# VHH binders against Riboflavin biosynthesis protein PYRD, chloroplastic (PYRD), part 44

Target 1, 366 residues: Riboflavin biosynthesis protein PYRD, chloroplastic (PYRD), of Zea mays (Maize) (b6trh4)
Amino acid sequence: PRLAAGALSGRCQAQAAGDLDDAHYMRRCVELARKAAGHTSPNPMVGCVIVRDGRVVGEGFHPKAGQPHAEVFALRDAGNLAENATAYVSLEPCNHYGRTPPCTEALINAKVKEVVVGMTDPNPIVASKGIEKLQGAGISVRVGVEEALCRKLNEAYIHRMLTGKAFATLRATLSMNGIITNQIGKGADQSGGYYSQLMKEYDGVIISSDLAKMSALPLSREAGTNQPLCIIIAQGESSRLHIPSLSQEHASRAIVLADSPVTVEPAGVEVAVFRQIDLESILQLLAQRGLCSVLVDFREAGESFASLLNDFQEDKLVQKVVVEVLPFWLASDGLSNLAFGGSQSFPLKNLELRDVNGSVLLEGYV
Short names: E, the ipSAE of ESMFold2; O, the ipSAE of ESMFold2 at other seeds; V2, 0.75 times the mean of E and O plus 0.25 times the DockQ between their complexes.

## First folded at step 19 (VHH; framework vhh_5j56_2)

Design ab6 (from aa6 with S56P; at its last look DockQ between E and O 0.75; V2 from the best seeds 0.00; counts 0 for: pae E 6.2 > 2)
Fold by ESMFold2 at other seeds, look of step 19:
Structure ab6 (fold): chain B 366 residues (1-366), chain A 127 residues (1-127)
Amino acid sequence: as target 1 above (366 residues)
Amino acid sequence: QVQLVESGGGLVQPGGSLRLSCVASGSEGFTFSSYAIGWFRQAPGKEREGLSGIYPSGDSSTYYSDSVKGRFTISRDNAKNTVYLQMNSLKPEDTAVYYCAAGIYYEDMYSFPFDYWGQGTQVTVSS
């Protein structure tokens, strides 16, 4: 073209940068919200960023159930600079009274000109009420910026609001040739690794007794983490279970679910005994104990532990599957050793992938 | 312990009407008027969706999803511990299992989680 290439690039980049600014601010909201991962249940994780004249003037996140909401912290941080600013928030602002005024009133009183919302609240009691209140006060509201990211941030909250049940994820590791392995990827369980980060987001993790006997219990190595409750499935004829990585001082961090009486070392670990133990009864017990999210970590699984998963799609017991594929080929006696998931075939939805230190992490929804 | 029992489901022709009832009962200390109530539905192979909600007693604030707004009406009768969903102008796409759910109004919460759910009532809309 005879128009200068620099001028065309400048206009295109200026427009793209403007659109990316909205996405950047909402992604910042999600980053802020994640600081409270594992601490807000049953509340969602929420972040808020106040922007004026292209500059962040306030930030906040919801740190813990019973504490102020993200918008309150962000507005306090912004002070008078919130006037005529744009507020980015990952979830629809609340419009109900508690010990403090609702976030809609706080935003209105701060005289923000616009609110950009990542997603509406899925709860039919509260849905759209915050947006409607803001619009009624003359505030411009846009919805849906980075909506998929905001929904994924709070998938356990959404599941609980729509079903009343805890969100469950099945995690497994495969070799390149499809063989289930007990190994996790190099560095995955260290700070910054995907497994460490995964342990941060779940209220509980379900493991086999074999894993508990031979290795450290699953833990997050992220700073400030509220560690998941470790749920150890003990099936068989053993009358004794030793958990070498667990001190008596921390016995409350684990529970043993068994199909026969078992003595657990250290002392003080709770034991629940069932005549028949299956995935549904486990998940029912965990929901009764208030767990909102659980991870089934499929490692060191004997036939008994594996059999718990034969029909996990039945009654919609698991919502998400996370599969790590390691970059090596295992010797095998057969064509394929991947054999769990029961008697049904079903597609996974919304498949996503990530490279993690030479391995591939795949996730999809049931 | 709070129990919710739905009733009023059944087979209906397109364009017809049904009224669903959700009757609540509980042990000592249960007071129905302290609960927000929601109606949900789940069609085969689909995710459960929220349809309508009503705040605790004395609150006229209600919500309706776009898929049912103008056709469905939620109401409550606290004397009978009952919430109703009047469903008019029914369409084949309304075929689903319908659930009611109850949650306590929480101070300083983003939302009201539903801790108690009914077992559901089937609604089928077909000729």
Scores: ipSAE 0.180, ipTM 0.662, lowest interface PAE 5.6, mean pLDDT 82
Fold by ESMFold2, look of step 19:
Structure ab6 (fold): chain B 366 residues (1-366), chain A 127 residues (1-127)
Amino acid sequence: as target 1 above (366 residues)
Amino acid sequence: QVQLVESGGGLVQPGGSLRLSCVASGSEGFTFSSYAIGWFRQAPGKEREGLSGIYPSGDSSTYYSDSVKGRFTISRDNAKNTVYLQMNSLKPEDTAVYYCAAGIYYEDMYSFPFDYWGQGTQVTVSS
């Protein structure tokens, strides 16, 4: 004949086909979860897809803190079709009893046949309890489908749960020849721009008092955004600090962290005074206020503000770096570097690059 | 405000045991039995990991990560505002700073976040 015997050894593997289906549905869970970006803190972003006979019969995501979990919405959407279905969920279902029954109980009562979980809850007081509850009720559970994607979706939540500190991203802009600039790229702060999207995605933004005095406070121009809390670092300030872009009615959008007593204009802005301001204490305080993520916006930085970042790699206080490279060459007096107080070199991990309206945005992990 | 103080760390040979204590104190009206307590550890250059947790007194249950299950035991004594971590069959890989953390149940939370952390106690397992 026309073919060698070796050509007959190819077969479709049931596990391989199932893995592709599982990955597809889990990626849909992540897509659904992202619809709530900027709205769920201190809760994670979670999506759920219910599949019966190879068809999606229900979908849901957790829209914000205080609203039902993703599984509840997906089960409501599926109705009685959830019976004997497979439920895909990006994070281990909760097993906490509170005002409403836990998601494990909802899944059990809907009589789902199988639950496929993207990642186990990182919180040691609840981890695996949801999975164990489902298994004890006779439900088949599979874990780890698209786990890396699910972990990245909630990297800030995971960090807060494991450390008690907010996830911190350092943002800076530099010219093509490496000069730090205070201006951001064209359109970056407009709707759809990367800076506007960061302001939507992060619970807070840490800025210098110089930026607060000299320009409008950072905000998102994305529709429906809960604006980030502006955390203003006031070191070595006189007894008064004026924030001209902030009205008294909007005083709650900012907090001033100072190293000495300071009176802030407008009235009503919260002031917290510390003997020494350090990034670790800031991140702990912000997590206690329910923030999971903060952006350190490195603009109008003086020596004092820059010192917050000294040796940040050694202290593991910043997890992610976002660098915008503008398409121009600035005059300089020699080689320049983004020196944030470190004396050691280290590689950034998982580097990603994208074009943003004629500039380059680099993202990587410390 | 809640303050947590760890103790009981130290140097131990592989196969040995240590018992860590986490003593909690708080402002007026502090009720230790309303707090969930977790144990975490972090080795230099590694991500912090959750090891074990124990629910508030009204629905006490325990959790152990796979890396420590069967070797570590968490317990609490609400009369003494204390949580313990008994660590048996210690390995060099258990060398880290160990932290305890406390959190209150939040309605509609996926989990109990930890708002209060101790300063940590060093555990070193070496021969």
Scores: ipSAE 0.076, ipTM 0.594, lowest interface PAE 6.2, mean pLDDT 83
ESMFold2 (binder alone), look of step 19: mean pLDDT 80; pTM 0.816

## First folded at step 21 (VHH; framework vhh_5j56_2)

Design ac1 (from ab3 with S61T; at its last look DockQ between E and O 0.46; V2 from the best seeds 0.00; counts 0 for: pae O 6.2 > 2, unsure alone 63.3 < 65)
Fold by ESMFold2, look of step 21:
Structure ac1 (fold): chain B 366 residues (1-366), chain A 127 residues (1-127)
Amino acid sequence: as target 1 above (366 residues)
Amino acid sequence: QVQLVESGGGLVQPGGSLRLSCVASGSPGFTFSSYAIGWFRQAPGKEREGLSGIYSSGDSTTYYSDSVKGRFTISRDNAKNTVYLQMNSLKPEDTAVYYCAAGIYYEDMYSFPFDYWGQGTQVTVSS
């Protein structure tokens, strides 16, 4: 048979449109997954969209640890319409057995025609095994659609999986003239503010004992959030520590890491005593407790708290930095350089900025 | 909370075999059978490589990288808190420090976590 006029052009256009549709549906998976921000640790945020004949017939996301995976919800939503459909999923479907069959088997049994994957499993032992299982069952698989977006969504999960330590972000506030301050920008800790959003998105927040004694503990004001675990560092503390903003009924929202025995008020706050407190040990401990992400909130920091940040770049203990620059010029006693964070200079990577209620928020990677 | 100790490394000729052991211990309430175990290796100047994983007893609970599939076998003995890596048909390219790693595994997990790491055991394959 002879090729019809324009056949190659029409074929190329149809394929290009299909690829743009792939990105659209994968971005929808990420949007769905983000609904569970702050709820899934130690599991990742995952979304799944089932598409048949250009229409979404099922959607799902993983709502929290202990609940089914995103694919299960999406397949239930699609019902019989999953047959011969395309399943979009932000993370490679699992291929391990437990009480229920793996997600690869669920997709195979639903007879989906194709699976489009945002990113492979970050675990190098398991990576591609789910994809291989699907391909072995005759399902077409494409990988890497919106991969950068999918990786950014779960950067903390990926870090924990590869290193066994929680992903750490250092947050600090500067005046316009470069002086470290203890303030947070106007409205930042209210609903919709960046600090409130951070408290929703991070599993824990590390603060000094001085901050705990004089200020309200960090919390999110976003609706429906799990509040972060407050990790209070008490080095050189007296035998007593009072946390005035913490009620006894909420004692489980804080843990005190101390270098000597300390009695905490209110009662019921967990205290762990160490000979030497260092950031690496903290990050490992928190990962073992199921936290994937922690924020080091640099406020009311003394020399002992600041020492946690010694060598953080060399030892790769902090991955991200968030700095809020306030629109204030603070008085100083002559020329002064007020800084923290070790003895070595290095550039930040992938710097981004945005305006947040009259302050500038800078984010970058170590 | 969990400590891992590797043993069984050493010097072998090409084509030889070694059996590595990873013995786990923990604080009171530690239940070894709740942990997934992985084996990794790192040669000088190379990135750490994942080799094999096991999260329960049984055939369908094991994973192997393509570089070792068919040559290495992972198994576990929960009564002894031990995971083994039987390494057959060893090649000079298998020379590395071998690590075991562990993390709590439960049914709703998307992947195997590795929150605890051993200090490693040297394997050297030379002709």
Scores: ipSAE 0.413, ipTM 0.761, lowest interface PAE 2.9, mean pLDDT 86
Fold by ESMFold2 at other seeds, look of step 21:
Structure ac1 (fold): chain B 366 residues (1-366), chain A 127 residues (1-127)
Amino acid sequence: as target 1 above (366 residues)
Amino acid sequence: QVQLVESGGGLVQPGGSLRLSCVASGSPGFTFSSYAIGWFRQAPGKEREGLSGIYSSGDSTTYYSDSVKGRFTISRDNAKNTVYLQMNSLKPEDTAVYYCAAGIYYEDMYSFPFDYWGQGTQVTVSS
């Protein structure tokens, strides 16, 4: 026989169950939002779940920029059942007008009784205005449920909003003895492989001109992918650059950033010339073009491309690193070919690892 | 291209006041009134945080983070292409580099991106 619930015991169990329910529904919001990975930039990934009497009555996510927000889809799915329901949303509902009314009005018009928010909007010009609008209409609002998970989901969006720069990840492949290799692990670039998935998740990929001349340009093999923009860094390049794997039909998939005039083959590839190319300026430029995330693919790197990384740690120009370690030992004529740049050693934070077809994939934050 | 220059930082005692200015300039056809302006700050070793913002028209709409609400006031003068941040009741925790940033309203965005940033001005609150 179980102990009868007392006032304190019953209250503690009821509160704990309610907290678990909140976390459960917010985790579902994040799961829904991830279905749009690679499709929403410059907008965040957002999910919404509407719950009435302990049942999910509507779900939605933001599928791509220019489409309705998650709340609209969830309210449509719930129909009349949204009245007096609780709406869970991973990001603060918007409260500004464009061609369509804000999500706060949609929630108010549906007469939801409560809104549970994973995180507030990182943009200070609009922060808390959505919450204030809902509260002013008599809707109860709770904030911060699974906030860390919601922030990690949109770490690139947050970084762009707070710094004006794209979120940058450095990717490299090493042998077991620490030698940079230009080859990636077996199957990594096939559908379901980690490299293919990275290419789907990032808005752009920064590569050396040497890689562009010697190999196929990076792309994702995941179904339904918006391919990343290939940003080709041509420092100290001759007056001509040939990209053999790029057809003229697909010239818009690449841009060349050069430090001197260069003619690119195929025709139609955008070329921008700067007196000096640096990572900070690249990240700002790409953010202004609507990219929230870029991957620096450190392959076929010559001296000029490697110099791009000289400052990456000092000013937090790179936020994350992804290192693949291959299960072989390379002969070397020196101590190391790997350089992350910077003037000091530093620990990586929140290190994670996993096995990928006999290789090890390491991920950590600068 | 839009250029932003902050000024008005300095050393002040706790409880004191400062007024920061952000002056904008741009290429031919630049229309300052079309830009939303935000103020941000970054203390050494800390992540940058947003403080306050003002939408494109004068003082018609203003925004404040909880950490500065009631103490800071944002305003703009479109004739001078300038946004101000009046900072009162300053605390040692307000010590940081302060940045202004500008963005155009994009009607299909969840939020307004800030694409143009100033170089920053140092504010130090110390006895």
Scores: ipSAE 0.170, ipTM 0.645, lowest interface PAE 6.2, mean pLDDT 82
ESMFold2 (binder alone), look of step 21: mean pLDDT 78; pTM 0.797

Design ac2 (from ab3 with Y106W; at its last look DockQ between E and O 0.77; V2 from the best seeds 0.00; counts 0 for: pae E 4.5 > 2)
Fold by ESMFold2 at other seeds, look of step 21:
Structure ac2 (fold): chain B 366 residues (1-366), chain A 127 residues (1-127)
Amino acid sequence: as target 1 above (366 residues)
Amino acid sequence: QVQLVESGGGLVQPGGSLRLSCVASGSPGFTFSSYAIGWFRQAPGKEREGLSGIYSSGDSSTYYSDSVKGRFTISRDNAKNTVYLQMNSLKPEDTAVYYCAAGIYWEDMYSFPFDYWGQGTQVTVSS
């Protein structure tokens, strides 16, 4: 009895089961893609699953820039079983030539029957061209399965492609009564903690020069992580900046953005000087350097760094906010120590909450 | 750094033609053939629209939006660090500032970003 418990019957139930199967396989694509979190920039995270006769016969994901696409790995894994199979892919297969043929040609040559695509290419010039190539070769194509999940997976990549600027997330920690604190939640910076995971997932992290002078630079404790580029904002800084936690051999892990010439210790740290430091120029510069995503790690309420973020919702410069609320009440002199703000109220969209080791982590979109 | 300069815009009657040029320059070691180039346009009060792209020579490396397919042709001359947009059968609706944009292309790329932008050239289609 191979069809025990919960088997569906009837035409209506068969349609519902088919839709659930598509979503199941596409979610597997996203799971596979996330294995490369923190490793693919400036490329997106992509997963591919080959299904034949209701069984997964091949899987693959894009492990890092400079390596083959997810479809190539999945087709290699499936071998001859890819023929007459359905290929699920989280992002529209590429249709551009390099040293190797595009993924559309690989799928065509493998003689897959169908391709199910999570999302189309965000580049408006090439969108749908991969789909059209596959359809022209007689392959059935379905689009939009788990599209919201696939877009969220690569929200930073999409943002960079559409705007030419890095995707920005603002992170802060508050007491229960709304006071910004430098302290993060217990265990958050250890392996498996949310802060450590953020450091794995973002290409860069922006901090104040005060934090850089007084504390270890942010890093991930996840195994095998490429560490984020540390972007240190030095407004009104003296002619000298010392970063005690950074060795000269690791100078490439940091860049200093300053409003005047500054000598950085250790030697070899890049310094970029701006006439005026503003968030838009920073986000454009970072995208040109290959970063898709940046975390603004707001650890202090000082006005120099905080002014960079005044009215951060304007012009859509920040896309996401992550706020940790600690389970304690800080002493306050009324409203003077409350969280950073702006000139206007606005709701956050798509709010998500979770408990993290006695604290609450809130995430929402601007 | 990469710098892009558009030229060839102007006033033209409906049904006419123009050829836009995008000339690229960069720091020592700049290799134009390593860049994908796209053409975009923006009319006053409207969103920027992607028109055409090219990442290497040959027909298989060119892309066109539906709004310009069959009327516009993109080409590149790597010896001159130049990409062209030949615009035929122009309509009043084609009136806009036209921009070229560039991004590094490599063989394992999923798509080609456009991180560098020119200043734009005005195209006006009217009698």
Scores: ipSAE 0.380, ipTM 0.741, lowest interface PAE 3.5, mean pLDDT 85
Fold by ESMFold2, look of step 21:
Formats: structure tokens, C-alpha cells, sequence
Structure ac2 (fold): chain B 366 residues (1-366), chain A 127 residues (1-127)
């Protein structure tokens, strides 16, 4: 009889309910955290959910660097209901002092019963110190719920923490027959388009000086976001560089990295001169300025700009590749060498694809 | 650019003490108090490990790995742009090259990154 089978299924489901509930609440933390995408650098995106008696009684996320952490907002939202509740947080609560007490103390003072952590702090000096503080105060702590999702959320933050360099994504556009093109897909740079969304998710975008001279600087059209810093690479450039789309009022939205002295119009655009421009130096400089993530937008790339990407896999300088394939077949003189960058063949990892308004967007990890 | 120089290493007997210094310098306008400092070490054939860290305020914002807690003390003197690591009760397993590292720290930051590294100072604990 099927009643017996239904009863067995119910028992198995009941035994796993706690783990499924944990995953549900942690995924909510990630959803909350993502609301601050593009606003938190150099801080990570963090969400916190307070649950009591199977009900969410408080939620919060870290909105930007310099503002309170996610746990503070969630505890304020929960009020007295935080007592004996379970706090879900996507990143290990901080246990360091500054102008404000650490989040571990806030959780302890609220008398939460349990804290469920998505991932530990990637900093090897402070890793597990927040967890230890909570445990020392008698709070039950579970770690690793939806850890892969939590790490993915902050992959750029983690990369910068471990390497001292910004996380780099290479973006390029190809025709159907594999020829690099300077176009982006129709609507990709409009609100909701993938390019507009990328501009929201990256702290900076690296472009060639030729692109800067020819078109509007990259920007996001997503509502309420910070715009990325535009990093313009000027190699072999004349003594002057004119950026027509940039007003002097917005000069701080761009920086020019050059291999020789260059006078930039408009006035007020920062210029940094390197003896030799290379991608590693750029990524280190940007990390030192607080950028966790940078998109290398491979458009209007001359040979010099393309050379920044030589051996990028060997040097571990690029972590992710995003390629848009347009539904066009471009004329070519026989079999062409498509390679830009890299002296070694390698498979991309974790390949994903999306249809984006008639184009295909491919993403993979180096 | 921030530059870090470690000093104070050397040869000591087991049970002895050493005090390491990490002196920071930078371009005009450099503000040492805005930086968190960490100490790391790397023994021959081993991976680099984190030992201790101190945030800009220097009060209760210190951290220690379990391998050194209770034996090592980190402190900072912002007037001298210096961070110290007092190392007591030294053991042969403490033999390593010791590095200091720095990153910009904002008080509401979730953690402190390490964008700048010193060249290291050798500590050898042996009879």
C-alpha cells in the first residue's frame, strides 16, 4: 500500500528539513547581499537573516563601505525577537574593533542562540576568530552552509585578499566564425542588458585609448549603481589624449595609464606613467586603490593593448573570461589565428552560457 | 607606494626572546595609522603562515594564530610608523623568515587586505 510509502517519504523529508531550511535562509542572505552589488568595495557583499521559531524576524545587508555591517541591520530589524534566534550570515562575523564594536559582540549582546555561517573569513590571520568568539560566549555555530554560493558571491574580494591583485575578467566579442569584433550585442549596454549589468558588478573597466577616443566611456544603465572607474591604457600614445565623452566635471571617473607622459583633455584626469605597462602592475595598482574587480574590455584593441594579455593564464592574471558570440559570419582571409593573449592551451572551467537578445554569452574560469 | 622594512631578526637559543620591528614609509601624505599590519613567516620548505595582525587603532584590535598566541605580542607606534612583534619563549619550530605586510584599513571594513609586503628578516632558534 501507498500509504506506507508516503509515510516513509515523509519521515525522510522531516529528517532533512533542518538542513534544507538552513540552505533556504543562507540563499536569502546571498540575495540580500547582492542588493549592494557595485557599492561595497573594498568590503565584501554580506547578508544576514535572523530566524526565530521558523520565521524570519530580521534581515539586513551591508550597503557600502563605511556603513554598518549586515548583522547590525538584521539585529536592529529583529529587535527583541533576536533573543534565542538563529542568525544566518553569508560571511564570518567580524571580530575586530574600529570606531564600532565587532559584529560578534552585537550578536552576543542580542543573545542569539545560534549562528550559521556561509563561509569563514578568507584572511588567514583572522579566519575563524569570529567563530571562536561566538563559541566562547556559548553560542552554537555551524559553518559551511551554501559555502560555494557564498564564496562565488565574493570571489573578487577573496582573490584580492589572497593575492593583493584585483580579480580580472576578460570580455571579448566574437563573430560566429570566431573573428574578434569591436561591437557588443544589440541592447547589451541598455538597462537589463548583460554589458550594463557587468558595469554594475565590476569596480573598474580597462579599455584602450582608441576606444576612449571613439566612443562613450563604458557605464552601467542599472538603476542606483556606482559607475566603474574607467582605466584607459595609453601605449605609444602621442603627447596628447582627448576623451570627447568625458566632461571635466566627471574627470574623476577615469584614469589614464601611460608608458610615456601624456597631456589629457579634459583637464583633471589622473595620469600615471609606467616604465613598462603590464597587466600585473595594473591589477596591483587597482587593488591598492581599493578595487576588488576589474573588467578588461577587449574592444578597439591594437597590438599593444592585446599584448597586455600575453601569458595571462600562466601568470594567473585573469580569473574569468566572458565572450559574447554574435550571430554574424565575418569575411576572413582563410584560417586566421584568433588568439589574443596566452602562449598555452588550456580548458576553461565551469563553463556557462546564456542567450542574450539573439547573441550567446559564454562564461568560464581560467 | 608603501615600503616596509623588517628588522630585529637573528640567532637565539630556545626559550629566548626577540623583538621584530616593521618600519613603514611612503610618499608625502602617507598616513601610517590608516594601515592594518600583519606578521607572517615562512619556514624552509613550508607554506607562508599568518601569525598576528593589528588594526589601525591598536587597542583591542589584535589577532594571533594559535601557534603563537600567548608567546607573541603585536603592538604599534604610529608616531614612529612602526609595528613590533615581541617574540617570547622561542622554540626551534619558530625558525623562519618573518615578513610584515600592510593594507589600507577602514574602520568598518570586514577584514584587512595585505597589498604591501616587506622583504623579510631571518629568525633562527637553535643551540
Amino acid sequence: as target 1 above (366 residues)
Amino acid sequence: QVQLVESGGGLVQPGGSLRLSCVASGSPGFTFSSYAIGWFRQAPGKEREGLSGIYSSGDSSTYYSDSVKGRFTISRDNAKNTVYLQMNSLKPEDTAVYYCAAGIYWEDMYSFPFDYWGQGTQVTVSS
Scores: ipSAE 0.235, ipTM 0.622, lowest interface PAE 4.5, mean pLDDT 84
ESMFold2 (binder alone), look of step 21: mean pLDDT 80; pTM 0.813

